# Ledger of designs, part 15: VH-VL binders against Arf guanine nucleotide exchange factor SYT1 (SYT1)

Target 1, 216 residues: Arf guanine nucleotide exchange factor SYT1 (SYT1), of Saccharomyces cerevisiae (q06836r405to620)
Amino acid sequence: SRRSSSIVNALSSFVNLRSSSLSSSRQQHLQQQQQLQQKLDVSLEDLPPVPAPEFSDSCKDFLIKLAPYGKFIGIILTEKDDEFKKNCLNYLLTNCFEFKNDPLDIALRKLLMFLELPKETQQIDRLIMAFSFAYYKAQKSYSKKKGIECPWSNADQVYFIAFSLLMLHTDYFNPNNKSKMTKHDFVDLVHNDKYSGGNEIPMAVLTYFYENVTAK
Key: E = the ipSAE of ESMFold2; O = the ipSAE of OpenDDE; V2 = 0.75 times the mean of E and O plus 0.25 times the DockQ between their complexes.

## First folded at step 6 (VH-VL)

Design b22 (from b20 with heavy chain W105Y Y106W; framework fv_umesolerbart; at its last look DockQ between E and O 0.30; V2 from the best seeds 0.00; counts 0 for: pae E 3.1 > 2)
Fold by OpenDDE, look of step 6:
Structure b22 (fold): chain C 216 residues (1-216), chain A 123 residues (1-123), chain B 107 residues (1-107)
Amino acid sequence: as target 1 above (216 residues)
Amino acid sequence: EVQLVESGGDLVQPGGSLRLSCAASGFTFSSYSMNWVRQAPGKGLEWVSFISSSGSTIYYADSVKGRFTISRDNAKKSLYLQMTSLRAEDTAVYYCARDYDFYGYWYRAFDIWGQGTLVTVSS
Amino acid sequence: EIVMTQSPATLSVSPGERATLSCRASQSVSSNLAWYQQKPGQAPRRLIYGASTRATGIPARFSGSGSGTEFTLTISSLQSEDFAIYYCQQYNNWPYTFGGGTKVEIK
């Protein structure tokens, strides 16, 4: 909860940075909507229609417009295969999330604490892909700054592991699923991947991930 | 400068207890997993214990399981090894070693080592 | 646990000559293997990680190769400061395990 709060605060800060240019009335409205979302278990359907981006909108501008939608922003930006929205999602993940100090499982957890996971598989794919790129970029940048080699081969590797972790989490905490993915199943899932580099992840690390994700 | 400094090594009797400390400096300690590795006199290296950056994940070698406890204080940038029920075969120089940071750099193995502290278990 | 076996136990080499050290794993450790150098009275120093990646500050004369169960550390031209004990370590599986070491000494 503390970690999620930090992200929310970061987003709020991001929105506030531009608040100097927004009329006081709009700012108040945005703040009220954000507060309402925190207090009420509202659905996306209960919110006003999602605004369409204007031609003049930057990603930052559009994200400000989407700020009242809070946890639904991920769903909104992945609803369609739209390049602008994709770019906005990337912008959000790059500028509003801090992944540089987080292991992949923790980073993924932070993401999902702040953004509600879409229900549609294609949307999930878009979200996790964007996340993976942002995470990889952050890791690569960090490595470069330190003059060390990035431990991740590429964003696809990150994507595959992130997706696998998501599957594990969803499976393990699904009360309707009586047959849970075992550690062995998880390891096999990852190590059978020869294309994205899952087979290169050490057993020790996979054990770590499994135990951390399944920890109650 | 990145540095690890072990302390607490002493002469103890079999069955005794001892607590080792490792002080970290020059890096963000809380971001790194840490290990203890020991080396008996004139012998090779033996991994002893692992603790994740947050302290939530811990592993032990079978030889010390149930007797040793690894812990850390990130605020103090310190790693600890509480040893109990010490045996003669526990006699060794104990090293603290930095593992990977952010749990993402696991390919790097142990990149930083302390100079070690000597533990002698003898009657 | 994965048993790491190093050979030879002792390697006598003249300065300027090539030294080849072997490390074998009882089961596959992929490329999750490191090499360390240890001089008398000193802590180990990491030379190679990921089986073949040279650590920062390590001279180019050191190189690692191999994958799976067979690994090699090569010192292309042995320098006076290279006489030491070398250890391999797998970090693919818990528990982490080290080889018994190879002592490189002056011939």
Scores: ipSAE 0.282, ipTM 0.720, lowest interface PAE 1.8, mean pLDDT 87
Fold by ESMFold2, look of step 6:
Structure b22 (fold): chain C 216 residues (1-216), chain A 123 residues (1-123), chain B 107 residues (1-107)
Amino acid sequence: as target 1 above (216 residues)
Amino acid sequence: EVQLVESGGDLVQPGGSLRLSCAASGFTFSSYSMNWVRQAPGKGLEWVSFISSSGSTIYYADSVKGRFTISRDNAKKSLYLQMTSLRAEDTAVYYCARDYDFYGYWYRAFDIWGQGTLVTVSS
Amino acid sequence: EIVMTQSPATLSVSPGERATLSCRASQSVSSNLAWYQQKPGQAPRRLIYGASTRATGIPARFSGSGSGTEFTLTISSLQSEDFAIYYCQQYNNWPYTFGGGTKVEIK
């Protein structure tokens, strides 16, 4: 399946944007074309039945089989509490996304640029947990390479903040919500949470997250 | 080179007004939060005010709320502090300071300081 | 407001000796603490941030430690240029607050 590999490789190449601060006109054109393809109005139900993993499949082998499903890969890998699919999701997020130079809000936007957010809460939870683990490991590795301390205590802390940002975005841009969460309320709620480590994040950092999430 | 240069410090009467400026050069000013910090003669450092890079988040020390207004002009790469109802206790050297913050690294200490400008409030 | 208390107010130390400066916060600031050095007639200079991370260009003889409410700046072999006033500052909460300073003098 040469066609399937080409699509997955194109997505992987696109998400490694930040290794260079400059891009050529050709690179900009390819990025625009991939973004246009993401705007196609298709449903997962309109696609052929999802193939089952074969006994000998690696995570990469199965992801190649999922390439025709595009933005729905995240939904497929989180449909059930399945250890193999969880490993495939971890493989995807580690090998096809680059998060090391990104603030959390930007990394989350990159994730959702390429993967459709599931609608069921249990699937959202699995996706964001896997994302948070991959993001934490990338940040820890990058911080070590740069000779600085990783700002994140653990992946659970990243998960708490990532989920908080997702909830904030959903709340703020919901046209049916008349009473939007204010910056003060968001920062205080997160910074006063001692159980998930929100209290360890400076208020100024939480303020930047609020501004960036609600501005775009 | 990265620089912050304060100006506008002067001798003023109690109840008077004064506007301080801070000119930035050598970095993308619009990407950074900025602060004012003051130091009374022979005394320690006191944080005065904060403004976010977009200007949408502003905080003041309680001692200056309602009397001081922080602002910025990103096109002119300038930070301002408008002071009114000045008191003798406002006599200090005023520094502008850059908040250096990689979003994911949280080291929001003040990495660049200006040389300061002296404000004296005396009758 | 989080009150930052530095001790001692003045520390007399011989060149080549170790200096240890203390900073206490009235409530937890996690690791969101910085140390600054200020020499006469100059603006402060950042030495340490994140409680323990040396800023670029700061000599290895400066080290920071602590978290929560108790913090220490150590100068392992005091040099002539190290005689100055040192301030701690928390950036965990608004308003930002500084300690009262520790003046390091020649003994």
Scores: ipSAE 0.411, ipTM 0.760, lowest interface PAE 3.1, mean pLDDT 84
ESMFold2 (binder alone), look of step 6: mean pLDDT 92; pTM 0.942

Design c26 (from c25 with heavy chain L34W, light chain L96Y; framework fv_siltartoxatug; at its last look DockQ between E and O 0.55; V2 from the best seeds 0.00; counts 0 for: pae O 4.9 > 2)
Fold by OpenDDE, look of step 6:
Structure c26 (fold): chain C 216 residues (1-216), chain A 122 residues (1-122), chain B 107 residues (1-107)
Amino acid sequence: as target 1 above (216 residues)
Amino acid sequence: QVQLQESGAGLVKPSETLSLTCGVAGGSFSGYYWSWIRQPPGKGLEWIGEIYHSGSTSYNPSLKSRVTISVDTSKSQFSLKLSSVTAADTAVYYCARGRYDYWSGYYPFDYWGQGTLVTVSS
Amino acid sequence: DIQMTQSPSILSASVGDRVTITCRASQSISSWLAWYQQKPGKAPTLVIYKASSLESGVPSRFSGTESGTEFTLTISSLQPDDFATYYCQQYNSYPYTFGQGTKLEIK
């Protein structure tokens, strides 16, 4: 519960963070989206009961049914470890989001601008995992199209870095934490990971992320 | 095409501060890391430090105590100050661009200035 | 600091030769290695990045390989314009560090 709360808070704050790497046009677009999101003071409880998927429903069909739920779709699709819902989430992230030309931090921000973060840790894990796969696929496709090497090794690497960014944000912006994660600490955190390939991320990239997350 | 140009005094006295500026033209200043690199005559290359357009810096630990890198985004310039210079600081100083974005790949120092010789002499 | 050791320091070769320069890192740098070419009185120019990726505009006779902490730059057939000093550089960790250089000269 503590972890979940921390992650939720981190992610919520993450959406509000300005990235210095964004072009003026992108920044404006993000700002507009944020403004739109703020205007929607609707709770999931205020909406009709969430429909259950029918046996004949495709992901597309079910997502159409979920369309009225807007930002809550992420929560709905991650409530249970359900294969169909997982597939629907993947479909949503692949077809309704554009991650091709976004740095990971920007892509993550984009995700959270459109989808409300779940409160439960397990749901967050499901969402970020799905995001990581979709992001990786998009990046790989883009790299191939441009004739360049994909900067990411696999989706697990993306997943690890995404969570690391959330942790960094939580530590940095937690008022109760007097000991803030330093750039060095963040780099060490990531580079000590050999399982997910964090150790393969150059320091310059990590510095980039750190600076963007900690930028006020 | 991005162009970098070093400027500053080519002669500095011992114990004084070396000051150089790099002007960037023909491309975006934002979104890149900007580095200073030096090369003593007849020797190899040494990375001095870098600055992000936001002002965040990283320095070579060997020079950290003496080095200050600053940026002026309005002029698309960044500068190097090296204090307490000695003869060992005599070198050709290069400014360079580091590209670490996810769009075009990871390019360390894809653009360089022509370099400027700084001689430390009494 | 990560030390980059190049070998050989001097390499004499003829036009048309296949040559290989080696760079060894003191620790893992993954694939974050670059190769530069420097001609006398000129700034270095990027040749290879990420150990094996060819920089735009660089001839295809240049190639890079990696094996663990060992990296190689290969020129398949030397051209007159290729005689220069070559440097490897790691950008995995701060501080960025260069090899000592390999002077490729005409035999």
Scores: ipSAE 0.021, ipTM 0.602, lowest interface PAE 4.9, mean pLDDT 86
Fold by ESMFold2, look of step 6:
Structure c26 (fold): chain C 216 residues (1-216), chain A 122 residues (1-122), chain B 107 residues (1-107)
Amino acid sequence: as target 1 above (216 residues)
Amino acid sequence: QVQLQESGAGLVKPSETLSLTCGVAGGSFSGYYWSWIRQPPGKGLEWIGEIYHSGSTSYNPSLKSRVTISVDTSKSQFSLKLSSVTAADTAVYYCARGRYDYWSGYYPFDYWGQGTLVTVSS
Amino acid sequence: DIQMTQSPSILSASVGDRVTITCRASQSISSWLAWYQQKPGKAPTLVIYKASSLESGVPSRFSGTESGTEFTLTISSLQPDDFATYYCQQYNSYPYTFGQGTKLEIK
């Protein structure tokens, strides 16, 4: 629908932003991925019908079947509140993405560069929740291996910040928005939330995220 | 090794504008938070505000109406202007650096200038 | 604004003593607390960051601990170089705020 497409288009603007926070080799890789998507010019409707999972399928078995669907795999795995598809999504995000060295805003851009954001609100929620869990696990595992403190308290905190960054991007870059969220408003909104652990992130760090998300 | 140095007039008349510059040498200017802090003689420390190299500022609400902090990235300098000064603004003024590293965390002021005394007197 | 209350305001001690300076935040600041040392006529120098981490070059006789909103700087065996004024500072929330200071004096 037009309204669902508008939400996806707003969030896709976030994916198209180039960031100086990325390493030069990673920027080149992301640019190559963007060029491939444009070159293919493929819609999900242009592909063969999505196969149903079989009772004997492992997550890996089913993901191999989904490989031809490329960027649409995230949409397919979040289509319904299905436990097997949730497990496959977790498997994909844990085994096929490298998040351990990335700040959250960069990891989000990486995710959305490889996977198309679903149009339906409940599918977006399932994708970002699965991402946040996988991201937190990668960060915690890397921190333990390096003998340093993990930047994040838990996956729910990651989820709250990830959605806050997505909403900030949507608000800031919406051409019809006359009253854009200021740095002060964003930082206060996030930092005052003690239930999701936003209050544990220093205001200066949230300012860093605001500046990165709102930069051209 | 990073070094910070405050400069500006040491004597300012009441109601005028206090103006200071901090020069940053021996290190990168970009990617850091740059602050002004002051200390009246014999008293404690007061944070005035900070600027990110992008020009984004955060000010102490107690001074916000009178303070402007600006940055000149090409010269590795940032400045303080404090308008409508009174004797209460007499203090040693310090510039300082804050640092954020995603993995090692957010560091408070790890490098300070030596400070410059500004006296507000008629 | 988050108020930082230090105790005591003045502490008299002798070389070799173990001393403790306490700082209380008026609300949660997580672990975003720093300790600074300042000698007369000099700029403050960072001693402890993130409540308990020693800054590079700071002697191991300095340590920091936290419990809720209370933070403690401990010097395990005072040296002559340690007599100074100590400030805590929260850097969780704007505006950044300092404690009023603790002057550590020779007995």
Scores: ipSAE 0.574, ipTM 0.847, lowest interface PAE 1.9, mean pLDDT 85
ESMFold2 (binder alone), look of step 6: mean pLDDT 91; pTM 0.943

Design c27 (from c8 with heavy chain L34W, light chain L96Y; framework fv_siltartoxatug; at its last look DockQ between E and O 0.53; V2 from the best seeds 0.00; counts 0 for: pae O 2.8 > 2)
Fold by OpenDDE, look of step 6:
Structure c27 (fold): chain C 216 residues (1-216), chain A 122 residues (1-122), chain B 107 residues (1-107)
Amino acid sequence: as target 1 above (216 residues)
Amino acid sequence: QVQLQESGAGLVKPSETLSLTCGVAGGSFSGYYWSWIRQPPGKGLEWIGEIYHSGSTSYNPSLKSRVTISVDTSKSQFSLKLSSVTAADTAVYYCARGRYDFWSGYRPFDYWGQGTLVTVSS
Amino acid sequence: DIQMTQSPSILSASVGDRVTITCRASQSISSWLAWYQQKPGKAPTLVIYKASSLESGVPSRFSGTESGTEFTLTISSLQPDDFATYYCQQYNSYPYTFGQGTKLEIK
């Protein structure tokens, strides 16, 4: 529970972080979107009971039914390990989000701007996993269209880096943590991952992420 | 087109501090990595260190104790200080730019200054 | 530090020749390898990045390949303008390190 709360807090703070990689125009857009989200002080409990999917519902149909829930859709679709809901989440991330031209940190920010993070660790995991797949697919597709190599090896790599970024953020902005993760620590964390391909991320890229996350 | 230009004293006495500045023109200073690289006469290339526009630095461990790289974003400049120089520090010093592009990834040293010779001599 | 071993140190060739320069890393650097061309009295210029990606403006006769920790720079048909010293460089880990260089000279 403590870990979950920490992750949630980290992710919430992450949404407010400015990325130096954003063009002025993109920054403005993100700021506007953040402002819009802040104005909605509605809790999920204030909304009608969440509808259950019908047997005949497609993902699109169900998402239409969930449309009134807005930022809570991520929570709704990850509350259980349900294959249909998982598919719907994938559909949402693929068709309703644009990740084709966003660095990973920016894409993650966009995700969290539009979807409130779940409180439960398992839900967070489901959300980030789905995000990672959608992001990777988008990047791969774009790279192919442009005739360039995809900067990511696979969705697992994206997943690992995304979580690493969240971990870094949680650590760095935790006021109770007096010993902050250094750039070197972050690099070691990522480079020690041989399973997901973290070890394949160059130092410069890791430095880029570290600096962007820790930037005030 | 981005242009880099090294400036500073070309002659430094032993035990003194080498000081160079690199001016950047024709492009954005922010969002890039700025490096110093040196090349002794007739020898290969050695990376000294880099600085991000935010001020974050990375140094070659072999030189870390003597090297300081700083940045002035308002002037689109970054500087190198190398203390306690010896004859071994005689080299052409280059400033260079590294960039991270989301689609193509990191590209090291896509732009270079023309280089400036620094001779350490009594 | 990651050591980059470049070979040969000197390569003599004629215009029109196919030439290959090799660089070997002491450990895995994934694909984070760059090739530079340096002419006498000039700064190096980036030729290839990410082992096989051609820098903008560089002729298509230049190409890069990778196999494990071994990397190659190939010029398919050598032109007069290609005679220079070439360096490989890893940027997987700090500190960035360069190969010793290969002087490509006219035969």
Scores: ipSAE 0.038, ipTM 0.652, lowest interface PAE 2.8, mean pLDDT 87
Fold by ESMFold2, look of step 6:
Structure c27 (fold): chain C 216 residues (1-216), chain A 122 residues (1-122), chain B 107 residues (1-107)
Amino acid sequence: as target 1 above (216 residues)
Amino acid sequence: QVQLQESGAGLVKPSETLSLTCGVAGGSFSGYYWSWIRQPPGKGLEWIGEIYHSGSTSYNPSLKSRVTISVDTSKSQFSLKLSSVTAADTAVYYCARGRYDFWSGYRPFDYWGQGTLVTVSS
Amino acid sequence: DIQMTQSPSILSASVGDRVTITCRASQSISSWLAWYQQKPGKAPTLVIYKASSLESGVPSRFSGTESGTEFTLTISSLQPDDFATYYCQQYNSYPYTFGQGTKLEIK
């Protein structure tokens, strides 16, 4: 490339996240990448202005331009209701993350390990919706190829559960909240929802998710 | 082969507390749900409750006020206490394992203990 | 509580017969239904989970089907080892509930 090797390495790291298995050596590389971004502790506002997409840009072309922004790529791609940026986010989540063998709570951890949550509710919604679509598509495709039933009815069900897990995590780990959501409250709330299909998930599975999300 | 084994007193007086322990051998204790299920002689099965290895419990509402299920992960054991027993609590008591399975969701009670008869008699 | 109703309560059959046991849930439980076999003096053993999936080591003559809230266990060619009591159990919602049982007896 004509650009810095650090930019190429950052995007290459995102592209390489997609794999069929995780070795000890690869786990060490992923941990080092996370630790480096934590050490830098930089705000998006401290970075150069985000480049605008050019008419001829593919999603990959634009994502390469965004590589220096690291964990902020999710915030950038959800800043407004923009079809091109939405397609770029879908491309990123489909091609740079591997979700097909992950329970939903683990897939959410992977997402948030590498992408910072936006602060605005509308941006959070766009990010979680895009994640849920990519996750469901990966699960549906994999289960079809394996000749097994997909564990999810549709992407909207995935979205509802994913958003519920995110809300649970935010509530549970908020130090200002002394009245934390209990297991029974969470499981009942989600399992009683017929509109989004939460009622189709066994209570034991929702309990499993609660225990994993609230464990540290 | 995972093996479950119930132990405890086989005779309990009315109004006292029934206490049983289930030992788990030949497999991991962590990552599973551990249940108590009972069967009165010649009758059907009733789920009493379950415990996750973290200590988190779910109880049958019909028994909730009298039931305590606890876990000792270091010994790979979990226990049942049922207070204020009556003759209606006479049953064979089973411990059983439930398994989370990512693709199929959940497999209830894939391994059972052999059961232990507890008789409540004055 | 979700009530599970089995039929018949008692079924008499001969070796080689095809037998069918049904279980009805009082409300939707999706596919979260299991079938257990219990022989006298023994613990139940898991036969089928998620309405139609055979547990490991269960003979292929056992099968399960579902339609709405109705669930069926079928044994295609009854063997002497299959005479037992069969229970269905829902695991969609707490509390988990069992059917009252179907005793499969030799004719």
Scores: ipSAE 0.527, ipTM 0.827, lowest interface PAE 2.4, mean pLDDT 85
ESMFold2 (binder alone), look of step 6: mean pLDDT 92; pTM 0.950

